# VHH binders against q8cch2: the designs that were tried, part 12

Target 1, 325 residues: q8cch2
Amino acid sequence: RFCGSLVSRTFSFHVSWRMEDPLFRLDLGWPKNSEYFTGATFCVAVDSLNGLVYVAQRGDNIPKVLVFSEDGYFLRAWNYTVDTPHGMFVSGTPFEQSVWITDVGSGPYGHTVKKYNSLGDLVQVLGTPGKKGTGLNPLQFDNPAELYVDDTGEMYIVDGDGGLNNRLVKLSQDFMILWLRGENGTGPAKFNIPHSVTLDAVGRVWVADRGNKRLQVFDKDTGEWLGAWDNCFTEEGPSAVRFTPDGKYLIVAQLNLSRLSVLLAPPSGSIGDCSVVSTIQLADQVLPHLLEVDRKTGAVYVAEIGAKQIQKYIPWHSRTPAFGA

## First folded at step 4 (VHH)

Design s10 (framework vhh_7ubx_2)
Fold by ESMFold2-Fast, scan of step 4:
Parts: structure tokens; C-alpha cells; sequence
Structure s10 (fold): chain B 325 residues (1-325), chain A 124 residues (1-124)
């Protein structure tokens, strides 16, 4: 039996407890063209070299990928061969950047990790379109959650967002499996809904092991397990993880708590325990899902599925000495 | 030749303590994550704890607060300190070197090298 919702349809947009975050401020003037957010906004990726922000949203008969300038102006949109986007990452050469999208749809484009050029043309497909699987030759996916591409072109993919797979896959530039970690479980290098993946400045791979309420850390070259953080996530697991460009902090989202946390990065050689520097508490219906950090500016973009928006957070200029201005 | 040899097991009463040791040889011990795994009669293997090359640890929830994993890289030795032992802790305990990626199977094994194990029996 179905029941109607007594919850208001009005959402609290751009609401945050910003006074409790000494490092970042919400840019109330971004984006300039919020009318293009016609679906639930699931992920965001940044082309720092060209000043572009890519947003992927879900919904029928709407453009799935939106492109904005870093100043908030809508530039273009596309939806070709994108079914149900989940995670996104921008990589490439200084002369040609591309966007990678993980697709978790049950339609003909789903269970794939796909590369698009800046115009939305499909240039590479990993996985078998429309067919989920656990196979490694050829590599198959089941609800691939996110990817990260290193400056070397090596790729790190977490698969899956509630599918049969619970693994972290490292691929070469030529898409050959270099190493793989993971199966369903609570033990070391085992996952339950590996949801987000990123690299730090000292060769470590960080995975948001969402269902196990922890971050797990691996050596990028060997796949060796290096440590885990669970003490910051007792109420809910992390849905997203990224480092600030200076390597000093991690930004983490906890979706159902509608919360962003700034965590202190560990030194090289030790993972230790998680330490919270600051927290941004959003209204309960905002639901931050995945986020991205502009590697050039340090701006943090947060995809908020409940609020159907992207919020941009900027490092405080007025609280920083006027160096490099 | 790569070798792991466990010691320190035995018969202990409920509430007692034991310290297990695992002596490693034939490889650069300090470069590998090491784990303790147990197997009770008629049951599958169950991981207990892991310690990374850098000394970071993760423990199974069922033994958290009672078992502590540690290592001494100068002695090439892995330890498991067990306290407040219960009859349900009765098992063969073995140490293992963290597995490497196996291209043939396409997976990481639970371990690529393990010892023969040391028996722990908790009984009154």
C-alpha cells in the first residue's frame, strides 16, 4: 500500500552552518543559471585547466550532462549515450580534457565507465553496455560508482553502488588491469558499497567504503592495504571523499546526515585515526552525494540530490593573508 | 624460502589471556601487511586482524577490545595479544602475508602465504 507524503515540497536551498567551517564559504552567486538543474544532480567534475564544471543529473527526457563555467554560466548540455549517471571525473592532456562518467542504468548504456570529449562525443567504453557482470576478461561492471584518473593516466574505479561487485580496480592508460582489491565483506580490503575513490599527494588511494562506515586506504602501486578510518563515521558512512589541493584536508560527504566534514590529512607513512577540523551541516533534505575539488582554485563543488543543485564552496579570502593575490 | 611459523597457542580457561607469535623468514617482512586468521573445527576461515607495513591496524568487530595485533620488524615477528578469552575463540590461529594480485584467478587471495597454525582451546 502507498501513502502520501506529508513533507513539504519546499527545500532549503543554499542552507549551511557555514559559521562552523572556518576554511570555506558558500558562494551564493554560483551558479548563475540554476534553471538548468531539471533533474536530481548526482555528480560533479571540474576541468581546472579550462575553467569548466560538469554536472550530471538524472531524469527522463532531459539533458544528462550540463557544462558550466567556473563563474557559474551555463555553456552547453548533452545526453547522448548516458542513461543513469553516478560518478564523474575530468582528465586528459593540457590541450584536450575529457570527462569520464560511470553509468548505473538498467538500459542500453548502463554498467559502464565511459569517456566523452568536451562536446559530449563518446570516445571510449569500459564494460559491456547494458550487461552487468563480475568478469575480468573482458572487464565487466555492476553499478560502477566512481572513478579517479591520475595525472599518469592510470585509473582507479570503485564498483559497485549496491550491485554484486564490491571492488577497487586499477587500470593502466591502455585499460589493462594492474591490480584489483575487494569482495563483499567487513575485513581489510573488503567492501560494502565502495562509493567514492580519490588519491592523496603521497601515492595513497582512498575509498569511501560506505556500507562499512569507513574510509580504506591503499598503496597506489601495489594495492597494499595501508589503513582505515571508521571513528568519524559511526552514524553513517562516507558517500564522497576528496583532498584539498595543498593536501592538508579531506572533504567528505555523509548523504543521509546531510553533512560535509573537513578532516585533517594524515602524514606520509601513517593513516592513524580520523580527526574532524570542521563540519558543514546542511538542511536534512539537501542530501550531498558526490563532490569534487578544483585542483587549481581549491573550490569545492557538491552535488546535492535532494535539493537538485550544485553548491560551490570557496576557501576564505578575507581569512587568508593577501599572499598570491 | 618464504616461511611463517606460529607459536603461543594452548589450553586456557575462559577469561584468560594468550599471546601468539608468528616468525617470518625468506622475505622483507617490514614491506608487507600481515594478518591473523582463525578457523574453528567444521567452519570456514575467519579473519581477526590486519596490520599494515606502516603499523596501522584493523580488527574484526567480534574480537574488538579483546584482541590486539602488533609487529616487531627488527625481529620479523607478528603478534596477537588475546584477552578475556571465550569458548567461542577456540580455533586454529594462523598468520598470513597479505596476498598479491593473481592474474590467473583475477583476484587477491585472503593470503598468498600462511603458516601451519597454532591451536587455541578455551575450556574450563
Amino acid sequence: as target 1 above (325 residues)
Amino acid sequence: QVQLVESGGGLVQPGGSLRLSCAASGFTFSRYAMTWVRQAPGKGPEWIAIISSGGDTLRDDSTKGRFTISRDNAKNTLYLQMTSLKPEDTALYYCAREGIYDYVSGTYPLSDVRGPGTQVTVSS
Scores: ipSAE 0.495, ipTM 0.799, lowest interface PAE 2.6, mean pLDDT 87

Design s11 (framework vhh_7ubx_2)
Fold by ESMFold2-Fast, scan of step 4:
Structure s11 (fold): chain B 325 residues (1-325), chain A 124 residues (1-124)
Amino acid sequence: as target 1 above (325 residues)
Amino acid sequence: QVQLVESGGGLVQPGGSLRLSCAASGFTFSRYAMTWVRQAPGKGPEWIATISSGGDTMRDDSTKGRFTISRDNAKNTLYLQMTSLKPEDTALYYCAREGIYDYKTGTYPLSDVRGPGTQVTVSS
């Protein structure tokens, strides 16, 4: 609350020192309660309908899931049935919002993709808790990295944050496998640490193929390989990928470079080569891991494991609309 | 009935060029990514290049400066243009389409589908 000024000062060390992002600006006033970031913050998810921001952090004897309002106030925390969170996604209808969390721990809830209600009650478990595997009936995971759930309830899961599985799995809303792609490798539709997954506005699935230093693109209905981008990632692979709500840009994190890049979305029909629109260079110790875009506001929330914080970036037009008449 | 049939191989001298073709039938060719693979005597199969339905390509780094993959969806045909051929390029070249397991249909459509191949021999 009264610590807003100190929080703003602290965050000034963790933002781009280069004036080269014309599309986004850091919200220095968010969060209001940064004192709750007591562990390494690995992932973030947004409930745009209820104005909630979910954060998962790692560490012993601390709350693992934190809930903030979109204006930055700490609301609540929960810790049960979460061992080692990696990725998270909020999905649902206007009547029922759920939080999905991928868990990569060796503990009793590891190697799972788990669904929670807004109160933190566990309502669904995919995978076998505490047991890694390659099996498809039942579906097993080995360090599931992230998921994306579309508006129809169909799910896209990347399984392989350092595990033996290097695959993209599409599930129906009732959790049947619709299609599956991937094995360990460098060729098309093969992965090395598939780390993040998202959809674009024209029915394509984008995977951050982190170990292979590229993004790969697939048809969401068939699973067919459509193309890849590697020309923007020669220094470091992408750890996170999301589209802006208008579908015009991709936001990508490169963890070890402490960098966010804004990329131009390709048109329908061709993937082509990657084009960088702007770059946000963070301090070396920040380490952006995963990120999420608020589908209502276009705000970008970044989980920074080195800085142990979430930072909020807001579109210039949403915060400062042109109103000079 | 799914078929892939390669043609255009033969004997060529080092430094020469060849254009391989793969005729596809029995499926909607234009909707699938297609691949060229080669297998040299006594070696395992080696991936060369893949082209998506939209024409986007991925190529093996060791050959991408000399080999170009392309497609003609109106003719249901895949091509591999090979230039500056070396003796080490001697192999059986085949086109392939990897299938995707789809539990909704309960099928492996065209999984590991390959043509019989066309022999390329580079020798003086």
Scores: ipSAE 0.604, ipTM 0.832, lowest interface PAE 1.9, mean pLDDT 87

Design s12 (framework vhh_7ubx_2)
Fold by ESMFold2-Fast, scan of step 4:
Structure s12 (fold): chain B 325 residues (1-325), chain A 124 residues (1-124)
Amino acid sequence: as target 1 above (325 residues)
Amino acid sequence: QVQLVESGGGLVQPGGSLRLSCAASGFTFSRYAMTWVRQAPGKGPEWIATISSGGDTMRDDSTKGRFTISRDNAKNTLYLQMTSLKPEDTALYYCAREGIYDYSTGKYPLSDVRGPGTQVTVSS
C-alpha cells in the first residue's frame, strides 16, 4: 500500500487514508531513463493528446528540455534558445501541439515567454530577449514565472519570480493584452512572487501568490478579484497549483516544506476557505517546485529541484460495493 | 454618473462601535469587488478590507479582529462594522471600487472610483 514499505528510505511519505481509496500513488516505474536528469528540474508540461511529457532543467552545457513518453521512456532533448527555464505549458490543436517556456535570468534569451514546436524549433517570442522591463506596449517581463493557455488560445501569465512586476497578464490568441492585475503588495490583487497560474472549470483564474502565502482568484473574462485562500498556507506559500481533470480538487506544492496538498475545489460562487483533503509529505530537501496534471489520465508530474527529478503520481480508481456505505 | 457616498461616521468614545455605509450608484455594484480605506491625520492611506462580488473578504491583520466588511447587493450598499474602537482608529474612511484593466487607456488601476469619505473620531 502507499506508505514507507513501498519506497526506499531515501524517500519519506505520509498520506492520509480515506476508507480504502487513497487519492494518489507514486509510480515507481516512471521514468525509465532518469539518467537524463543532469540538472535541477524546474518545470514539467504534458501533451495528453500525444502522450508526451516535457521537462525543463537548469545547468551549463546540458540539454535544457527533455521529452519523455507518458510510459517513462526518453525520446529526445534540446538546449538551444533556452537560458534559464522556469515554467512551461503545452497548448495547441491535436494537429499542432506546442510547448511554451518561461525564461528567467540574465541570459540572452531571458525575460521571455517562448513557444516551441514538438521538435524544439522556436516559433514565437513574447517579451524582449535579454531585457527585463515593466512596459505594456510592447509587453515586457521581469522574470516571468509561469503561464496557462486555455482551449481558445487565450493566455494567462504570472510575471514576478523575484522580479519587480508582480502581475497577472491575460493575452488574446493574437497576443493583445485583454486585462492585467497586480503590483507588489499584500492587499487584494497585489502579489509577492506570483509563481503559478491555472484555470478552473467555471471560469476562474487561480494564482499561487507564493510570497504572500496564499492563492488568489480572479474572473477570467474581467480580471476582477473573486477571493483568496491563506488558511492552508500559514507555514509556507504555494509554489504550484493545478486542478484535477474532474475539477473536484486542487493540487498544490509547498516547496520549502517538501509537501503536496490536495484541496477541495469550491463550487461556482464564493471562494470561501481552503479545505485540505490529503497531503503527501516528501523527503526533506526534495523541494517540489512546479507540477502538471495530465488532463486525460489525471496523473500528476512534480518537478523537484532539490532532488533533481520528476516524480509521477497516479490517481487510485476504486469503487465501493453497492451494499457498502 | 458613477458615484460612492459614505455615511455613519462621527465622534465615539474608546471601546465604542460604529457601522459605516457606502451607497453605490451608476454601475452594476454586484459585479465589483469593493474596498474600505482610511487616512489618518498626517499619514498616507491605509487599506482596511476588501469584499468580492461573491462575498469573500480580505482584511488587514491589524484591524480584522475588530472590523467586519459586508455588502448587500440588492441595496447596492457596502458596510464596515467597527468594534472596540481606539484613538488610533481616528481617520477619514473611504470606500472604493476595484479597478479593471482598460485597453483603451492601457492602464490597470487597483481602484478606479472612490467616495468623498466619512470622518471617524475616537476620543473621550
Scores: ipSAE 0.550, ipTM 0.814, lowest interface PAE 2.2, mean pLDDT 86

Design s13 (framework vhh_7ubx_2)
Fold by ESMFold2-Fast, scan of step 4:
Structure s13 (fold): chain B 325 residues (1-325), chain A 124 residues (1-124)
Amino acid sequence: as target 1 above (325 residues)
Amino acid sequence: QVQLVESGGGLVQPGGSLRLSCAASGFTFSRYAMTWVRQAPGKGPEWIATISSGGDTMRDDSTKGRFTISRDNAKNTLYLQMTSLKPEDTALYYCAREGIYNPKTGTYPLSDVRGPGTQVTVSS
C-alpha cells in the first residue's frame, strides 16, 4: 500500500572480500515540507554547489518544478513551459547553475530538452515543442528520457522513453551533434527504452537500456561500444543509473522490484560482469523511477512514482564516527 | 586505403569446425569495435557477434553456444571460431568495422567498412 512502512534497508552481498561495503539509509527527516509533493514525482536533480534539490512532478493545476534545500526545506516552485517532465540534470558554472528538463508526451512543450536558470526562466530549447520526430537537422526527439552534462558542457541525451527513437546523442556546448548511437534492437549499441544516462570517472558513458534488461557502456569521445551488463538485471531492467562521487560504485533503480542496488564500478579497460555490493529494498508500492547523487555529500535522492515523493538516502555508518571522519 | 579481408571459409561436413579470420589494414584496428555478419542466399544480413576494443563481447543467442569471437590487436586480425556447424550455417561471412556518426554528413551508417566476405558451405 501507499501508507505502508518502508523497509529501511537490506543488504545483499554476492561475496565480500573488501574491508568496507557501502551502506545507505533513509533520512526520515527529509523533506521538511512533504505537503508540496502534490503530484507523481518523476525526476530529481541536485545543485551540489548551492545545496539545492530540484524535483519535477506531474499533474493538472499543480506546480511542476519544486526547489528544496539539501536540509529539506521548500524554497520555491515554478511551472513555466513544463508539461510532462521525465528527466532532469543540473549543470553550469559555480556562479550560474542551470537545470535541464526533458519533457515527454502530447503537451505543447513535449518532445523537448529545455534549460532553465535558477529562477525558472527558460533559456534554451532543444527539439521542436509539441512535435515528435527522428530528424537530426534540426535535432528532433520522441519522448526524451534523460540527459547528463559534463564539466565541459558537452551533453549526453537518451531518446526515447517508448517513442520512435532508441538512441544516445552526444552534443557539443553549442548543441551540435558530435556522435550518435542507437536504433531499436537487442544487439550491441541498440536500445529498447534507453531510460537513464551518466558518466563514470574514466570517460565512459553508461546507459540504462531498460527494455533490454541491461546497462550498456560507450566511450565518451568516440561513441564506441565498450560492453554491456545484463547479469544483474535478469528479473527487470534498470530505470536509473548514477555513480557515487568517488567513482567506485554505481547506484541503479529497478522500478517494479522497488529496489536500489549498489554495483562495483569496473576499472579502466574491460567492463566485465556486474557485481552487486549492496541492496536497498523499498516497500512494493514505492516504485523508484529516476535518481540523482549529490556529488558533494554522496546523498541519493530517489523519485518514487508510486509513493509520490522524493526520498533521501544517506551514506550510513553504524559505528560512532571517529574525529575527522 | 582502409581494407578488411576475410579468409578461412570453405566446404565442411555437418558437425565440423572452421576458424574465420579478418585481416584489417589502413586504420588503427585496436581502437574500433569489430563485428561478424553472415548472409545466406535469399536472406537478409544476420548479426553474429561483436567485440569491443577492450575485448568485451556480445553474441547472437542462436549461435553463441557454438561461435566465439576474438581479436589479436598486435596482428590487426579478427577471428570467428565456429564449432558444431549445421547446414543452416551456410552463408557468406563478412567482418565489419562499427560505423560512427559523421557530423559533417549528418548520417549514422550501420557500418562504415565491410569486407568482401568468405563463403562457408556446410554439406547437406
Scores: ipSAE 0.599, ipTM 0.832, lowest interface PAE 1.9, mean pLDDT 86

Design s14 (framework vhh_7ubx_2)
Fold by ESMFold2-Fast, scan of step 4:
Structure s14 (fold): chain B 325 residues (1-325), chain A 124 residues (1-124)
Amino acid sequence: as target 1 above (325 residues)
Amino acid sequence: QVQLVESGGGLVQPGGSLRLSCAASGFTFSRYAMTWVRQAPGKGPEWIATISSGGDTMRDDSTKGRFTISRDNAKNTLYLQMTSLKPEDTALYYCAREGIYDYETGEYPLSDVRGPGTQVTVSS
């Protein structure tokens, strides 16, 4: 939703109206099988190479991981070794795709970051199942919120969604700590509920520092603090952050405002201040939690915990003409 | 090998100004975030400001608007411009390099290198 103004030679007035977002539109036809959303939908991940969309939901005695086609058809579900899903990421080659899930449950599988194959078989476990902790040798978690896996296989994890840890951890493809940043606080490289993590096109790591109402930015190779954006988040902190595939925009969710913001990506060099390009006001109480961008199509999938659904936003295939064009 | 040396402190009256400098050597200064920290008598260290390699800054709210952090990468020097100084600004001022993960101890330090400090005394 956005506001505008009309001006004439004899008078002017301002009109507020609801219109479609200039960059994205809701795909009303996705998914085809919404009846499978039987619990609160917390996260979504996309296998762009095979056209699959993974959804994780919470609840007892229901399937916790759902697999849909990019066209919205339900394909399969599984839930073994998942207590309480929070974040998800798909990585790998077309021949060997993996689904990573962060688990924040107090049950036997919680406080872990787990890797599954495309069929739902458990392949790797990071953390100590069922045991929260602050340790680094071995690496322990306390409510790990999200992860991002680079094409190199290097991994970025934000830990803690309301836990005692407030850390950004970089791991090698062999799961060794390469660098770590963070403790509870408001200063640079300190966090309060680091909730989402992503990479941009120019080697920077972006963290949604939700409790501090800001995004923080780090060099991916060194972990050096590069800057922060707080000017767009005075009402509420960001719960999710992703870049569009062309690297031009960030898409950020603000959970309790039921809002998505499209922000202009900064060039290489300084981070500067946040610039809003557009906003998408969602229906009241849908509560957008985490989101994912299809790197092939640019489609944005939003996990809405209040509405118990995933919504798909697709980019317009043509730009709105400028004045006089 | 890595060294930080502060200068520019001294005695100043309330309402006065000082410019602190921190000379860095033994590392590629332009690639690190740099921080100013102060420690008042009988108190723990207090973070003042940080500047990134790209020049982005973050400042403590209590000194924001009175203190400005800047850097000169060609001179390997960090600066703190202090204005409208108050008696409560009396402290030993240190510069520090952003901490990195210590593979030998398995811990992340808050900062891995600090200078010896330069004393600032605000008194009439």
Scores: ipSAE 0.470, ipTM 0.784, lowest interface PAE 2.8, mean pLDDT 86

Design s15 (framework vhh_7ubx_2)
Fold by ESMFold2-Fast, scan of step 4:
Parts: structure tokens; C-alpha cells; sequence
Structure s15 (fold): chain B 325 residues (1-325), chain A 124 residues (1-124)
């Protein structure tokens, strides 16, 4: 493998990319206000419609949720009712965007999936604050790892990041369980630390089945198991998964390898085997945890728990308004 | 009525090969993931392999080098090709349709439909 390196920030971190076919470049100028990254940065979410980037970090006596512009300027922060953030997702209409945050651990807000408005006001709580469980009526969580909300408002939650549950839950817009898949195991539709969840353009749900070193794929309407990819993850499982806006690629993180991989999306119908198109090798101490893709620009934001930062990657051809002419 | 019927079992020598078939009827076979499960006398069921509606497969690590699952949607038939058979492969082999979520129990059953099984005996 042929690659270069780049030094960045307060710590000398090396970022490597393949020179033969680089798909992404690091934005060295993002963010402008990195001094606000005072804790371990666990997750990131993007409001593509309003050009906002949400970051959640852990630590005592610091703001838990940070809001930046897409250009890297710090705008505001809040920490009310957020204890130990793990995953987050922005959803809503152009007129009203909301931020969902999963909260883990034994703190007073742990084992919940919570909805906040753009100002940081708590709007909805799923789960029982501070109480882990396996129950479905009411729905309980044990370290919920991440969620994805589609354009219809239907929700996909992976529960969890260690603990009693190893499941994928689909909820309606009014928070009723539509279907559920999973229990602890290595077989199809069984999980070991389901850590990240996303949708593709053709109605499939993708789960980073981290402990089983694979991605698993499900039909979004039925919950039917459609396939799995393990051949790209023999050294370590994926911690994060997202699609590029054009649907051509998946971007996955492997936390302890400090690696990001760009994978070729499968055609409709068959899942097949995983194919790696490009790799970004980070310095060993960086530890990419979860990531998000800006649906409008294709920019990739990576939450790096070891480096205590968010890095922004931009598609190489994003600077050109049109090809040719 | 939804039915699964297995065939192709029998007595084989160690190192031999065998192909099992499972005929499906009463449902749209091509829309479901299908599974092979085996059960030896006095033991619990062991998952062998699953094939998705699109033909993607997952196999148990202990047998995946010797066993291949496949399907023919035009014939509504599931197959298990077994090679390099060992005495420990002796079991009743069942095919099963992917289970649906049971909201009342909060669980996915092993399968919502299972066949009567076909006996495979590996002995010298």
C-alpha cells in the first residue's frame, strides 16, 4: 500500500491516503474554534439544510453538545439532560430540525434516546432515564449506540454498545415498534455490539455489527436479513457506517486500527462481498469512533475519541461546480 | 398452506458427499431468507447456513468449508451441498423459513415454518 502523511493540530497526528486514487482530502482549516473540544468527542451529526455540525463530547464541567457552522465557526453549546453521549442524528423538516442523542452508562440520563430542538431544549425521551432494561412495553435500552431517522420520520436504533441487548429496533414516527431484529450471537440477524446504523438509497438498513467483525443488511420495511459483509473486517469490526450522498460508496471506521475505508456500494438485490476502493490511515492514537456525511456537500465528519477532535474530509471533486463545459 | 419438505438424506461413508433438497410450497419462496439447521440425537438444534432472498449466504464457521447453501427460486427449492462428511455430521437436517418478529414475546423464533427433516448418517 502506497500512502502519504499529514501533520495536524496541537498533537502531531499523521493522516495517510492512497496517492493512486484519493477520493477525499482533509480540510486542515476546519474547525476554526478547536479550543472547544475539551473532552472526548464521541459523535457528530450534520444539519445539511442549515449548514450546522453538532458534536457531542464527554467530560465533567464542560459543554456536552457543541454547534459549529459548516465553515468551522463555533456558534453555541448546551449540556442540560445530557450525561454520557454516544451517538447522534439530525432529522426533521427544513422549518424544524431536531437532534437525537443516545445516552449511555449509569448516569441519571443514561440508557435513553433523546430528541432536542435546535436550541437544545429536550422534546422527547425514549427509554427510562438512568435505568437499563430489555423490555418492549415500555421500550427500554441498555447502552443504545446510535440511531438513524429516515425522511419519513421512521427510526432505526441499535442497542447496544455492550450490555444486555444486541438488537436493531425500528420505530414509527410516533415511536411504536414496527419490527425488531436481534439477540446476542454470531448467526444471521444476531449481533455482538451493534454500534452504528444507516440506510442506503434502495431501502436497506446497514448495521455495524462490531463485535462480530461485519456489516449486516436488512430490508427496511420487513426487517428481513438480506446479507452480510465480513471480508473487509478480518482484523477488526466496523464502528461506524454511512453512505455517500450519491449512493456509490460506504464509509466505515475501524476504531482500534485508526482507519477509515471507502467501500463500493452493492447494486440493488444482492449484497455480495465487500470491496475496498480507498483507505485513510490515521495515527494509532486518533481512534475514529462514529462519523457523519453531509447529505448536501458529501463532506465526511469523523469523531475521534483518542485525538479529542472532529476531522472534516471533502470529496476531491467537490470544488468543481460542473465537470467539463 | 405453508409447507417445507426435505429430501436427499441417507447413509454415506466418511469423506463422502450428499446434496439435500427442501421443497417449499404455499408462500412466495423468493421473498424469504431460508435456513438449514441440524439436530443430532440428544442435542439441541445447530444452525448450519442461511441464504437471503437475493442469494447472499452466511454459514457456520465449523462447516462452511465443506457445506454450500443455494436456492432455485423458479423451482421453490433450497439446497445444501455437503462434502468431506464426518461422523459428527450425523443428524436430522431441517430447512426453515426466516422467522417473523413475535411482539407478544419480544423474540424472533428460530423459524416460523420448519420441515420434518431428512436423516443424514455418516458411518463406515
Amino acid sequence: as target 1 above (325 residues)
Amino acid sequence: QVQLVESGGGLVQPGGSLRLSCAASGFTFSRYAMTWVRQAPGKGPEWIATISSGGDTMRDDSTKGRFTISRDNAKNTLYLQMTSLKPEDTALYYCAREGIYDFATGRYPLSDVRGPGTQVTVSS
Scores: ipSAE 0.434, ipTM 0.767, lowest interface PAE 2.9, mean pLDDT 86

Design s16 (framework vhh_7ubx_2)
Fold by ESMFold2-Fast, scan of step 4:
Structure s16 (fold): chain B 325 residues (1-325), chain A 124 residues (1-124)
Amino acid sequence: as target 1 above (325 residues)
Amino acid sequence: QVQLVESGGGLVQPGGSLRLSCAASGFTFSRYAMTWVRQAPGKGPEWIATISSGGDTMRDDSTKGRFTISRDNAKNTLYLQMTSLKPEDTALYYCAREGIYDWSSGTYPLSDVRGPGTQVTVSS
């Protein structure tokens, strides 16, 4: 919802119309090549350094991974070694950006977290391909939902999109377990379908504990439980969570409500209670699943499994003027 | 040696109040999340409440309106304030330290350290 301020735009609307200024607006010009969304679009990841947007979709006899420019042009697609994509994240250096994909399939590539180069070549596999498990040496997964890789190369993985593990795992850049938290349950540091994971600017790990209708927060260095937010999610749990680049807001998807919630980030001290700043009501039955924020532009990309599309929302104050620049 | 010792239990009338204490020693209390758990006769353990190092709390829905968890880091003490007690609250109450990674021992998660418990009996 709006913040209660007025804005008028000379060439977009009649000067007499009153409008409130939203935090984000839909980019109607993105993508240019929506015809490539031939399957259910489950996740999206952004290479802010090279201006690329990765999309993973599910369906028979279709390319599983699509690559678009940040301006919305289709560039390439591939489907090598991907069975059932669920979450994805881009990390690396300017010369060696990689895309990580979680795979929840029952086929030969499932129950894995896999690293691909920009051409779609498989360069790293975590988990045992085609075999679910609870093991830690080697690390096994059971429907890994999402991951986040920080700038140091340390990795945070939530494992339990309908699987039995229900855990958060932190790995070093060399893929050694640094800490883990979680088992099935409703108490602190227990999860029911940990679905999305992200970091804030002050060293806290945020997990969308979807089945428990809450976000849980952990210290990134120790895995200590720091707090939880459930007061914003009584109607529907969070399926995705990301921070805006300035660290001021969280963007959370609520799948069955077809809604994005913009939440105020807590201070560096206690986690406290959740505060909703605004909501973006999407069309009925679009089902926002996972989302990503462009660290450079602040654009929010939303994967909508019901609508079979990715929508791009841009910060209102960074927008191109309605009649052109 | 890491140790937790509960106190403050006893016999109380229905509708009464009790404050339980848990004295911690042998570790840096202020750096750990702490938990209260109870076990009634013939039942499994039931989680009641947890408090983080920063003071954020999570409480079981069935008791959260009557029970409040708090901590005093200067005294290395965890508290549970119980009000409007019912016969069904009769149980052994014990505190526990939440496990965190300990690099010096190379173990994760650390097993929860638990106290021996303090008995609460709610009866006329």
Scores: ipSAE 0.497, ipTM 0.785, lowest interface PAE 2.4, mean pLDDT 86

Design s17 (framework vhh_7ubx_2)
Fold by ESMFold2-Fast, scan of step 4:
Structure s17 (fold): chain B 325 residues (1-325), chain A 124 residues (1-124)
Amino acid sequence: as target 1 above (325 residues)
Amino acid sequence: QVQLVESGGGLVQPGGSLRLSCAASGFTFSRYAMTWVRQAPGKGPEWIATISSGGDTMRDDSTKGRFTISRDNAKNTLYLQMTSLKPEDTALYYCAREGIYSYETGKYPLSDVRGPGTQVTVSS
């Protein structure tokens, strides 16, 4: 029968389509002012409380930090004391926003992790400006890749993006080293280009150990190694890692594959093996580098160095509550 | 107070098997990741395998098909099961507690907390 054959084929393609359907959809209407992406866009950070999206780009004689609204409108730009941005994280309150930027430049502001207010004024510098190093007193960096700041003000920094250091550093809110892990290598708690860092909902620190093609996991309070995932990264290591606000999934970027993967979060206790829920294949040479998740909306912003843009992905079933009749 | 003591080494023929044990005392063994490291004559130390507090393992690619790390938290004991042994596996095998940066010493404690080792010799 033609009908039986057609139904079988339709069902097969329907199942394949459903299994490949991303949990996220691209917001084609974001940003409204893409003309401000005049350089390679390396990182993105989100102020969920005030609906702001910060973008850092590289290039000579261009603004290095761009500020957009959640709805995609360009608001302002600045480049004070920023040489070569790599990673970025927003922390703070509605009254006092802070934008942290890692700087990997060879200029006078490089090899630092710097805190800025919402206007772009420099308010804190970690590291020795313009000087790479391995020292711990004072703390020095060599191409610091990314940071994460938790709600207590404690921070987690991965250092270095191709530098001499291959380490994860935890700092108190007063910038004292609480614990530190890492050296160059393939063994547990050793790294090769630790590129991205984030926290899960159950007190674990996740590091994208890019050169070793794995994620590594640590206890946030002790620094103890808890496990690693490599089975999802046989082709290429992760460049970025973030959790969805519900803690159910993590989003990972693989730069040269131009791919985003949605992975199932492990239960508390064991780390186990990586499980892929869905994949978003980007166009060739887009090169997704670092990404950020809006803690309020679950939107995923991806910094794409090859395409020189930020793309916004929104959860398929997420809705802003309608106001009105 | 912290002590690690390895046992189970010896002379074995190529293709043979050995099970190494590491007895831990002076700390809460179940809370730490534990590691096996070997050092062959005239070479630096080589990492073999690590097991986390939760039982997750990581093994060196060159040996992971032949070596298995395990732990018994009730006995405060770490194990390394070695199969299909080769002359190249001849080394002093150490267990080590996975360490973190210490504020008091300013050092990474991975190399500071090791047992005395147990000698494995693979020869016909």
Scores: ipSAE 0.503, ipTM 0.788, lowest interface PAE 2.3, mean pLDDT 86

